VHH binders against Type II nicking enzyme V.NaeI (vsr). Designs and how they scored, part 25

Target 1, 166 residues: Type II nicking enzyme V.NaeI (vsr), of Lentzea aerocolonigenes (Lechevalieria aerocolonigenes) (Saccharothrix aerocolonigenes) (p50186)
Amino acid sequence: MSDKSSRAAARARAHASGTYPAPLNAGRSRNMQANRRSGTKPEAALRSALFKLGYRYRKDFLLRLGDGVKVKPDIVFTARKVAVFIDGCFWHVCPDHGRQPTTNEWYWSPKLRRNVERDRTVNQSLTNAGWRVLRVWEHEELQDAVAAVVDTLHHLEHGFDTSAED
Below, E stands for the ipSAE of ESMFold2; O stands for the ipSAE of OpenDDE; V2 stands for 0.75 times the mean of E and O plus 0.25 times the DockQ between their complexes.

## First folded at step 19 (VHH; framework vhh_7n9e_1)

Design j3 (from k3 with Y102H; at its last fold request DockQ between E and O 0.29; V2 from the best seeds 0.65)
Fold by OpenDDE, look of step 19:
Structure j3 (fold): chain B 166 residues (1-166), chain A 121 residues (1-121)
Amino acid sequence: as target 1 above (166 residues)
Amino acid sequence: DVQLVESGGGLVQAGGSLRLSCAASGFTFSEYYMYWGRQAPGKGREWVSDISYSGGSTYYASSVKGRFTISRDNAKNTLYLQMNNLKPEDTALYYCVKDTYHDSSGELDVWGQGTQVTVSS
């Protein structure tokens, strides 16, 4: 992982060269940075809550699927084959909060489309490999996210796996 | 280090064709979406076309749809852009770009140095 300073410098260079949109203001910059998949506040909160409930899981676990797709879910239950993602509202185009940027549309429009497409590919690949996929939006309440994970795990343990096509 | 080297640009008359190539190295090519961008003189960068990992999905800007075709050969680590029925407004520096997934925390798209396409009227 590149140092924060090195990343900032890289972004500055990309802004200067026009290869990456410069944030219009500091607030947007912070929001964009907060939408990082790894180490987000919602991710940490969900992990902590599940751990306190006695659940054990893997983080930063790379899944290599048979179709050549590789992915790192935020939370992995290997024995139960459950992959949990916490999706940023911006990057994953949340139906409630996802917005198409009004500036630098040349970059963001196709970028966000590709991200959503990749999510679908990952979901399908995981499903084909026998994984249960659970996606939680970053804006969801912690208690709801915890309940969703716990319910999923509980159903798998008791054989009530209603394989809903995600 | 990631390297993207574009080629195939040149001067062509309106209605003519060019085929751009991008030689990729320094990363697992098949694990990334790729796209072409361009920058015309005095204008900002523009998205042209993108392609999925295997080439199963392709998308185009409205300005080039029906005229341009993006493709890839993962065995050769090469991205292509077939440009037909070229117009003067297609004149630009064309860039090959390695896309990033947002989960690559802080990773930015990697742009080649570009190949010049000039379409005369």
Scores: ipSAE 0.819, ipTM 0.939, lowest interface PAE 0.6, mean pLDDT 89
Fold by ESMFold2, fold request of step 23:
Structure j3 (fold): chain B 166 residues (1-166), chain A 121 residues (1-121)
Amino acid sequence: as target 1 above (166 residues)
Amino acid sequence: DVQLVESGGGLVQAGGSLRLSCAASGFTFSEYYMYWGRQAPGKGREWVSDISYSGGSTYYASSVKGRFTISRDNAKNTLYLQMNNLKPEDTALYYCVKDTYHDSSGELDVWGQGTQVTVSS
C-alpha cells in the first residue's frame, strides 16, 4: 500500500515535468504491450501507427550533442527536431513497474541508476540543442502515445512546415 | 576493436595504496560512462565505482567510499582508481568496464582482462 502511494506521487511528478505526457483517459490504464499483437515491440507499434497516419521519420539516427552525449532515439523527426523515446519500464525505472533488482543486483542496481541519470542528461542536451523531447512508457496506450507525438508536431507546424501533413 | 587494458595492480601491505589505470582504445572514450568492478576469490563480482562522461558525477560502493577515488583523463583515454588504506578484503581482480546507455543503439558493456590486487595482512 505504501509502495502504491509512492508510485502514484512519482507518476504525478513525471507528468508534471512535461516530458512524459499524461494519459488521455484518467481512471483507466492500458499499455502498448497489452494491446499489441504477439511479438510486436512497443516502438514498432508506434512507428507503424505514425507511418499509417502519413508521418515520416528516421529510425537508427544517431545524435551527437557535445560533451560526450550521444543517443539514438526510437523515432526522430529531423526537420522538426523532435526526438521520441519509448522507455522500457525496467531499464528506465517507471513509476508503476520500477523494481529494486534482486538477481545480479551488483550489476543491475548501479546500471539502472546510471541509465536514469543519463535520461536526464540526454533530455537536457537535446533541449539545449533545440530539440523537443518526448518520452513515453512502454506500458502506455498506443493511442495516447500517437496523440502526444501528433500534438508536438502540430505545435511546431508553422515554424518548420515543409510538407502538407505537418 | 575495443580494448580496455588495466594495469597498476600488485602486492601491497594492509594500509597501503595503489593506483590502477585502464588504457582505452577503439572507441570514443569521452562518450561513455566507465566503471570499475572486482571479483575476489570465493566471492561473486562486485561493482566498485563509476564515473560520468566528464567526471562530474562519481559513485562508490559503500565498502570503498572514503578510501577509493575514481577519475578519468579524456585527453589520454585513461580511467583511474586511486585506492588508499587498502584492506585484505580488497584483494581481487579489478576490471575496467565500458558502460552503455540504454537507447535504440543496443550497445553492450565491454570488460577488460583485469589487474590483480593482493593485500597482505
Scores: ipSAE 0.740, ipTM 0.913, lowest interface PAE 0.8, mean pLDDT 83
ESMFold2, look of step 19: ipSAE 0.673; ipTM 0.896
ESMFold2 (binder alone), look of step 19: mean pLDDT 83; pTM 0.827
ESMFold2, look of step 21: ipSAE 0.655; ipTM 0.896
ESMFold2 (binder alone), look of step 21: mean pLDDT 83; pTM 0.826
OpenDDE, look of step 21: ipSAE 0.813; ipTM 0.937
ESMFold2, fold request of step 23: ipSAE 0.707, 0.605; ipTM 0.904, 0.885
ESMFold2 (binder alone), fold request of step 23: mean pLDDT 82, 81, 82; pTM 0.815, 0.811, 0.814
OpenDDE, fold request of step 23: ipSAE 0.802, 0.806, 0.811; ipTM 0.940, 0.940, 0.940

Design j4 (from k4 with Y110S; at its last look DockQ between E and O 0.48; V2 from the best seeds 0.67)
Fold by ESMFold2, look of step 19:
Structure j4 (fold): chain B 166 residues (1-166), chain A 121 residues (1-121)
Amino acid sequence: as target 1 above (166 residues)
Amino acid sequence: DVQLVESGGGLVQAGGSLRLSCAASGFTFSEYYMYWGRQAPGKGREWVSDISYSGGSTYYASSVKGRFTISRDNAKNTLYLQMNNLKPEDTALYYCVKDTYYDSSGEVDSWGQGTQVTVSS
């Protein structure tokens, strides 16, 4: 069965047992799913576009970075050490669509805070390990996301590492 | 299979202290944020405190901040909650929880069976 239906089933079982409350702002979750005009997941669209431009990368590439940090970036350029994440607006609290939780706040408020904190920890751990990190929101247009990836790779071909702090 | 076993609960006088432990197995403990939740009889669940992978970052519900201390020992796969200056309103079943980071993986939080804390006035 597809990953999508398996995930939905797992959440439904956990909800019925009381161990996973309904998603934050259930209407928001449905709205995010409906905002995929092409019907193609943003990560799949970005991967396809990059492949057509001649880029080769890994998906489902698990990185263990020490100190308990493990991640599977949506797109990994192993030779160039570039990790790309396509962040869901709900789960990662994007500036445009992030909102204070309105239902099951006891669960979702601390959960979303932890997700944001883990995003920062992942970025720091990847950077410390010599990776360049690029995060794009799922709401971004495909051509903008492609340009961001290409720009990042272009800067690395000139020896420039924009992820380094001054 | 994930297993979380809480212990250290019991009956204690108001103003007293207890230390809860949670023995974890079936997963790489150090790769997960952990948290404590609680539920008083007839009341909704409440988040109490959480702790990062290494234990370097901790957070507390306002109702327990300054009285409770979360910690972990990754070498022993054990999560702790030191509870000081206990109040009758702290009476609840306390749960150890393995947190999940990415929702799309199909993972959901894993909960222990809980350990009862009862604070007499």
Scores: ipSAE 0.667, ipTM 0.898, lowest interface PAE 0.8, mean pLDDT 81
Fold by OpenDDE, look of step 19:
Order: sequence, then structure tokens, then C-alpha cells
Structure j4 (fold): chain B 166 residues (1-166), chain A 121 residues (1-121)
Amino acid sequence: as target 1 above (166 residues)
Amino acid sequence: DVQLVESGGGLVQAGGSLRLSCAASGFTFSEYYMYWGRQAPGKGREWVSDISYSGGSTYYASSVKGRFTISRDNAKNTLYLQMNNLKPEDTALYYCVKDTYYDSSGEVDSWGQGTQVTVSS
């Protein structure tokens, strides 16, 4: 993983060369940065809440699946084979908040489509490998996200597999 | 370091064909979506086509659909763009691009230096 400084420099170069859309203003820049998958506020909050409830999990855990797909869920329960993702509303095209940018459509339109497609591929790959997949939107209330994770884990422990296709 | 080297561009008459290649190195090629972009003189960058990890999914801009075909050989770390029935409006610098890895949302796409395609009327 490149250092934060190196990433910033790479983005600046990409902005200058037009290969990556520059934010129109500082507000949009912050929103785009906040929508990053790793290290987001919602991610940290959910991890903390689960930990306080006594749950133990892996973070930054790379799953290599048999079909060649690799993924790093935000929260991994290895023994129970549960992978939890916290998806940004923009990057993962949330049905409530996701929208196509009005500028630089040449970049964003296919980019967001590819992201959604990759999500489907990852979900299918995990499912095929016997993992339970749980995706939570970043806009969801913390209590709801916690409840979703806890319910999933509880059902698995009691032999009740109510697997809804995520 | 990521390297993307395009080739196969040139001058062609309208209605002609070209096949672009992109030699990729410095990363695990099969773990990334790839796409072609282009930039015509005096115009902005345009998305042309993209392809999934294994090549199972391909997409095209409306302007090239039915004429262009994207493919990849993961064993050779090579991306291709077959361009048929070329038009003057296809004249552009064509770029091979490595898409950002899904789990690395702070990363930017990697672009090659491009190969020039010129279609004469």
C-alpha cells in the first residue's frame, strides 16, 4: 500500500494530467475521501461497537478465494466465515444516495458500473467459498449495522441459516 | 512499478482495421479490470471499453459498440483492442489503463503513454 503522501502526490499528478477528475471544490473532495472503503468513520464505529459487545474479529484480513478473487472485508469472522463490508454510498452506488456525477462522466459512469459489478463478483465468490456476506451502507445507523451483524452471527451459532442473498 | 506499453496504432483509411496491444507489467494483471481510453485532438478524454478480470464481461462506449472488441490474455499480461470499420472520428491517442483495485479506493488508475490512431477519410 502506498503511503498517504505518495497517494496524494499520485492524485495531484492525475488531476494535472486529466486522468482523474479533480474535485470541483473542497467539499466534494472531502466527501470523496470519506467514501473510501478502508478507515472510514462508520467502519471504525462498527468495529468499536462490536468489540465492546465482546466480539472478536479480524480487520485488514485478505481472503484469497478459490476462483482467484481476493478481497479484504472490513470485518472478518474467520471461525464463522462471515465477511462484513461497509460500503460507501458513492463508490458502491447506494440506492438511496448513489448518483452519477454530472461532471467527468467519461470517467465516473464506467467506473461506478465496474464497482457494482465487482461487488457482485465478490459476493458470489465468497458465497461459493462458504462465506456469509453482509454489506452495510455507510449511511446506516450504527445500531442497525450492529444489530445486523449480531443477528447474523447469532443465527449461525444456533444452526438457523436464514441466508438472504446480499 | 506499473508499466503499460501500448502498440499497434498507425495510419489507416476509413473502413480499415487496427489491433492495439498493451503489454502490462509490475502488477498481477489478472487481478485488475482493464480499460481503453482515448483522447482526440482538442477534445477531452473518452472512455472506450473495459474488461473484467477474466474477460467474462466487456463493455463499450456507444460510439464504438459493434466495431471494437476488447480482450485480454492473462497468461501474456496483454490487453487488446480490435478496431474494425474505423472512422475519422476514431482518430485519437489510445490509452491502456489499469483500473484501481476495488479495495484500494484511494488509488488512481494507471495510464500508459498511448498509441496514436489516425483514420483518414
Scores: ipSAE 0.803, ipTM 0.940, lowest interface PAE 0.6, mean pLDDT 89
ESMFold2 (binder alone), look of step 19: mean pLDDT 82; pTM 0.817

Design j5 (at its last look DockQ between E and O 0.62; V2 from the best seeds 0.71)
Fold by OpenDDE, look of step 19:
Structure j5 (fold): chain B 166 residues (1-166), chain A 120 residues (1-120)
Amino acid sequence: as target 1 above (166 residues)
Amino acid sequence: DVQLVESGGGLVQAGGSLRLSCAASGFTFSEYYMYWGRQAPGKGREWVSDISYSGGSTYYASSVKGRFTISRDNAKNTLYLQMNNLKPEDTALYYCVKDTYYDSGEVDVWGQGTQVTVSS
């Protein structure tokens, strides 16, 4: 069974046992699945766009940080130490689109809180390790996401030429 | 395989105390948030408490806040729930749960549970 099939079966079992809330409808299920960090449409689009621009990066790159935090950013620039995350609006509680579920609150309320806390921990750990962290929301336009990454990389290469205007 | 084995449940009088333990195996314990859930007979599942990787952050349901304390020993791969001032409404099967990383696409792993019964 493919890893994907195995996970689907595990979710089905969890739904049946009530350990994981079943989606209210197929649409929500798809949205929740689409908001997963790995293999999302926004992730693939951003990677493709950056690659077309000539940027080279690592995907599925595990960063082991000195404080014991382990993370796989969506895009990693190892030489420049830039970690890019594409955050799902639901899972990462987007200020514009993130909503607390009204169903199965016992599960989702603490779950989403923990996710946000993890994000903060990851950001701090990366920063402490000398990484630049860039987070892009899944709802952001591809052009804006690309621009954000490119600008970040550009600023790291050219330094803040604070030309002191004498 | 991930295994979670709860213990420490039992019958206790109202106002009494219990300490639940959860022995974890099959994964790197310190890399996961853990939480306790419970299910009373005829009721749905309820979140009770959760704890961060190192135990630096803990959270509680309003119903147990001030009475229950979650802790962990990463060296022993063990999660704990100290339950004080127990009430009849705390009667439930208590589950130790391994939280999932948000990007894993996996589901939380629940233990088999330990029964807590609080008599009036």
Scores: ipSAE 0.792, ipTM 0.937, lowest interface PAE 0.6, mean pLDDT 89
Fold by ESMFold2, look of step 19:
Structure j5 (fold): chain B 166 residues (1-166), chain A 120 residues (1-120)
Amino acid sequence: as target 1 above (166 residues)
Amino acid sequence: DVQLVESGGGLVQAGGSLRLSCAASGFTFSEYYMYWGRQAPGKGREWVSDISYSGGSTYYASSVKGRFTISRDNAKNTLYLQMNNLKPEDTALYYCVKDTYYDSGEVDVWGQGTQVTVSS
C-alpha cells in the first residue's frame, strides 16, 4: 500500500482514538481554500506551472541537515540549492488566516507553536548549509508564487543575492 | 516499531520529588521534538512540557513552570522529567510522547504512561 495511503489511515485511526485530534477550524480553512482554488492543490499547481516554463526540480527530496534537522521541501532545485515550501495557513500559522485553536487546545496550541519553531530552525539550517529558502503561503495566487520562484532563481544566476532583512 | 517506555513514577508526599525517564527506540530519537503529557483520573489529557531536538528550547505549562524540568540525552535515547515540589494536583498518569512535524505525515506516538501519585 502506498506511503501516503498508510499515513492517511494512521491519522484516521489516531483521530478515532483521540490521540490525534483535529481542531474545529482546520477543516473549514481547507474547504474554503479548495473551493477558491478550483480544487487543485497549491503545490501541484506550482510544480506544473514551473515545469511548463522549462524548470526541472525534485519533489519530496529529503534533506538531512545535522543536529536532528530534516526536511522535505515541496520543490527542490538541487544544483542551484533552492528549496521551496508551500505552507498551509493553519499548520504554519499564516498572518492572514492563522488562528488559535478552540477545540483540543491542550494539544493544538503547543503543537502549532512547535511547528512554527521548526519552520524557523529549518530555514536557518538550510541557509547555513548554503541553500536559498523560499516559503509561499497556500493562499497565494499561482502567478505570484511562480514569479517569486523565478525571481529567486534569476537573482542567483546574476551572482548575487538580495536580502530582505534590515 | 516505535516504543516509548516511561518509568520513575510512584507515590510521594506533597513537596517531594520524582524523576521520570522515557526510553525510546524504533526511531532516530535526536530527529524529533519530544513532550510529556499527563491525564489525571476522570479528567482529559493535558500537555506538560516539550523539548527541541538538541534540548536548546524547552517549554512548560504554567501549572508546572519553575517546578518541573524537561531534558533529554540523545546518546542514551532517553527523555527525562524532573518534578520538584510536587502537589496533589500533579497526580496523573504521565506519558512520554514522540512529536511529529506537520509535513512528516505521521501522528504522535504515546507511551503507556507511568503513574505519579502525590498525597496530601
Scores: ipSAE 0.674, ipTM 0.906, lowest interface PAE 0.9, mean pLDDT 81
ESMFold2 (binder alone), look of step 19: mean pLDDT 82; pTM 0.828

## First folded at step 21 (VHH; framework vhh_7n9e_1)

Design i1 (from j3 with E107Y; at its last look DockQ between E and O 0.46; V2 from the best seeds 0.54)
Fold by OpenDDE, look of step 21:
Structure i1 (fold): chain B 166 residues (1-166), chain A 121 residues (1-121)
Amino acid sequence: as target 1 above (166 residues)
Amino acid sequence: DVQLVESGGGLVQAGGSLRLSCAASGFTFSEYYMYWGRQAPGKGREWVSDISYSGGSTYYASSVKGRFTISRDNAKNTLYLQMNNLKPEDTALYYCVKDTYHDSSGYLDVWGQGTQVTVSS
């Protein structure tokens, strides 16, 4: 059985036991997949755009922070210590598109809380470690995302430490 | 293998208190969100409370808010649920739950076997 088939069977069993929600609609399924996979469309687009502009970065780079936090930003500028995340609107609870689950709230709501908390922890840990954190929503226009990254990099190079007012 | 072993359940009168414990093993406890869930007779599984990695953030179901307190000791790999002012409607099998995050579980939470809490009127 392929790993995929095995997982599907496991989910079916979990569902039968009441520990996993009913099959997700196509939209939620996509969001779930996006959370698992690197190289989503928005990620790839942003990476490509930045590369074309001459920027060099690391992808799939595991940062091990001093407080024990481990994180893989979507884009890492190691020399400048800039970590860029492309966040899914659903999983990371985008203010514009994030929605509280209306179905299977018992399952999803805690997961969303966990994700938000994780983001906070990661942000704080990175910041404490001297990293600049930039989070881009998946719904943002590519040009805006690129501009945000470029501006961040530019400010760091020119000594304009605009403290990201979180 | 991930193991979650609940304890501390029992029979208690309404207004009484219980403290549940969950001994966790087989994973790095501090790297996971932990939950308490429960299942009352004839009802589906219900989330009761969840706690962040360090314990800095906690969340409670409306039905237990103000009465229950979730906590964790990462050094002991133990999750706790202090239950005060227990009510008959709190009667359920209580489960310790490991969150899915940070592994390849495919979003499958791991549920313990549960500990029975029975609150008499």
Scores: ipSAE 0.597, ipTM 0.841, lowest interface PAE 0.8, mean pLDDT 88
Fold by ESMFold2, look of step 21:
Structure i1 (fold): chain B 166 residues (1-166), chain A 121 residues (1-121)
Amino acid sequence: as target 1 above (166 residues)
Amino acid sequence: DVQLVESGGGLVQAGGSLRLSCAASGFTFSEYYMYWGRQAPGKGREWVSDISYSGGSTYYASSVKGRFTISRDNAKNTLYLQMNNLKPEDTALYYCVKDTYHDSSGYLDVWGQGTQVTVSS
C-alpha cells in the first residue's frame, strides 16, 4: 500500500478531468524524487533528532479546537502545549520559494490564499487555546529546526516573560 | 463517500436572481472550507467564491463581487450562493467544491456534478 503512488494517480485523473492542474514546479518534483532513495522526510528527520536529544512528543496527534478547526501538527508536546508544523514551501507560500502562480491561476491563486488563511486560522485557534505554535519551513536545515524547537521548549520551561499588562 | 449535490439553477432574465444550494454528505461539513466554481460553455473552469469553516471569511472573483453572496449553514450541511443582478456572462455550469487542507484525500478538491445557470438577454 503506497500513499505516494495513489496520490500521484489521483492527481493525474483529476488533471485529465480538468479539476487539478499540472504541477506548478517541475524542479521541486524532481528534487522530491531524488530524495526518495533516502526515504527521509523533513518531519521524520526532525522527530528523530529531537528523540535522540531526549525529547518525547506525540506525532499524528489530532487536535479539535472548536468552531470547525481541526489540526494534526507534525510534532505535539502535550504537557508544554507546543505544536510544531513543518510547512511545504509551495503549499504554504514560503518567502524564499513561494511563487505567485503564473500558470493555472484559476486554481492556484485562490487555493494558495485559502491555505495561508487556514494557516492563520489554525495558529489563532491554537494560540487562543493556550498553545505555542512553531512553524518551520521544509527548506530549513535540520539543525536550525532542532534549535528552534529546543529554544521554544527551553524558554517555556524556564518561564522567562518580560512583558506586563498596561 | 463525499457527495455534493447542487440545485437551484435554471433560466433567468438578465438582471434577475437565483439562489444555488449544495447538499453535502459523507464528511464533517463544518471542518472544511467550501467554494463555488463554474464553467461556461466551451471554456475552462474558474473559481467564483469561497467561504471559511464558520462562514466568517468570504472571498469573491472580481467578476461577481457585489452581486453574489456565498453562505453556509453548518447545521444543515448546506452551502449557498445567492446570485443577484445576473448577466449573460454568468451563464455556466456551477459546481460546489469541497476544499482540502488537511485530510486523507491526497490534497484533491472534490467537485459536484453542477447545476446549470442560463441568463438570457
Scores: ipSAE 0.532, ipTM 0.834, lowest interface PAE 1.4, mean pLDDT 80
ESMFold2 (binder alone), look of step 21: mean pLDDT 83; pTM 0.827

Design i2 (from j3 with T100I; at its last look DockQ between E and O 0.47; V2 from the best seeds 0.64)
Fold by OpenDDE, look of step 21:
Structure i2 (fold): chain B 166 residues (1-166), chain A 121 residues (1-121)
Amino acid sequence: as target 1 above (166 residues)
Amino acid sequence: DVQLVESGGGLVQAGGSLRLSCAASGFTFSEYYMYWGRQAPGKGREWVSDISYSGGSTYYASSVKGRFTISRDNAKNTLYLQMNNLKPEDTALYYCVKDIYHDSSGELDVWGQGTQVTVSS
């Protein structure tokens, strides 16, 4: 059985036991799964755009922070210590598009809370470790996301970081 | 293997208190969100409370807010649920739940076997 088939069977069992919500429809299930995967359309677009601009970065790079936090940003600039995340609006509860689930709230609501809390923990951990954290929402325009990353990198290179003056 | 063993349940009168414990093993306890869930007779599973990794954030179902307190001791790999002012409607099998790891590993929540809480009127 393929790993995928095994996972599907496990989910079915969990659903049968009442520990996992049934998918409402195949489309929503796919979207929910897609939001969990690396290499989403927004991620690929941003990576491509930055690459075309001459930027070099790491993807799928696991950062092990001193406090035991492990995180894999979507884009990592190791030399400049910049971590870029592309956050799904649903999973990371975007202020503009994040909504409480209307179905299976018992399952999803706690998960969303966990994700928000994790983001905070990760942000703090990265910051403590000297990393600059950029979070881009999936709904943001590519040009804006690129601009945000480029501006951050530019400020770090040219010493315009006001935080260095204190 | 991941194990969650609940204890502390029992029969209590309305207005009484219980403290549930969940002994966790088989995983790095501090790296996971933990939950309490419950299932009342004839009802589906319900989330009761969840707690962040360090215990810095806690959340409660509206039905238990102000009465229940979730806590954790990461050094002891133990999750707790202090239940005060118990009501008959709190009667349920209470489960300790290990949340999934944040990465899309395809992991599923792990539920313990549960401890029975019965509140008599």
Scores: ipSAE 0.689, ipTM 0.884, lowest interface PAE 0.7, mean pLDDT 89
Fold by ESMFold2, look of step 21:
Structure i2 (fold): chain B 166 residues (1-166), chain A 121 residues (1-121)
Amino acid sequence: as target 1 above (166 residues)
Amino acid sequence: DVQLVESGGGLVQAGGSLRLSCAASGFTFSEYYMYWGRQAPGKGREWVSDISYSGGSTYYASSVKGRFTISRDNAKNTLYLQMNNLKPEDTALYYCVKDIYHDSSGELDVWGQGTQVTVSS
C-alpha cells in the first residue's frame, strides 16, 4: 500500500545519503540464501500452524513494561501471559548465522550490539511482569517451533495448582 | 512529527570543553535508545556514543572514551554529550540520533540536522 511505498522511497533516500546502509538481510550471501527452505516468513508460518491447531492469539499486541521498555511479540497469548518471538538470525546475532558486517561497520557494529542488549532487557522485563518468554530462531523447523509453543502452554496448565497469593 | 534539535556546538581551542544538547519532541523519548554520530569534513560518518533507556548503559568509540560523557534527562526529553579535552580531530558535525530497535517494521533511525564543533589547534 501507500505506507510501504513511502517507506521504500525513504530507505532509498537514506541509502543514497549514507544515513541508512542496506541491511545484510537484503544482502546476497549465496551460502545463506541456498540454505533457506522457503520464502514464507517464519512468524507467518508459525501463526498459521497454531491457528489450524485451534490456538487463538494476538499479533501486533503492544506491551509497555515500564522503564521505557516496549515490545510487540510475534505471538501473544494474553490470558496465559505467554510471549513468543521469532528472532531473525542477523538482527539478533544467532550463534549459527549471525555475522558482524564489514561494510558500513560504523553503523552496524554498534547497532547489533544495542539490539542484543535490548533483547536481554525485554526478556528480563517480561519475566518480571509475570510473562513466560519463548524465543525461537527463524532458522528452526516449523514443527519444532510449534511443539515448543504447545509445550510451553501445556506446562502452564499443569502448573495451575502451584499458584500462591502475593 | 519527530524533531531532534542539537545545540551547544561552536569554536573552541584544543584542550577545551563543550556540552552538546539535543531537544527531542514528537515521540516518547524514554522508550528509545539514543546515540551521537559525527561526520568530519571530507570523512565518512562514525558512531560516537550511545545510551540506554534509563541511562544505565553507555558506550563510547575508542577515540573519545575517557573524554566524552553521554547522558540523558528523560523528564526534559533531552540528550547530552559532555566533551572534554577536545582535539582538532574532534572537529565535525555532530548528530543526535533516535535508535530503532524493531528490525521488521522498516523504520529508519532518525537523525537531527547536527551542530558544528570546530576545534582549533
Scores: ipSAE 0.694, ipTM 0.904, lowest interface PAE 0.9, mean pLDDT 81
ESMFold2 (binder alone), look of step 21: mean pLDDT 81; pTM 0.815

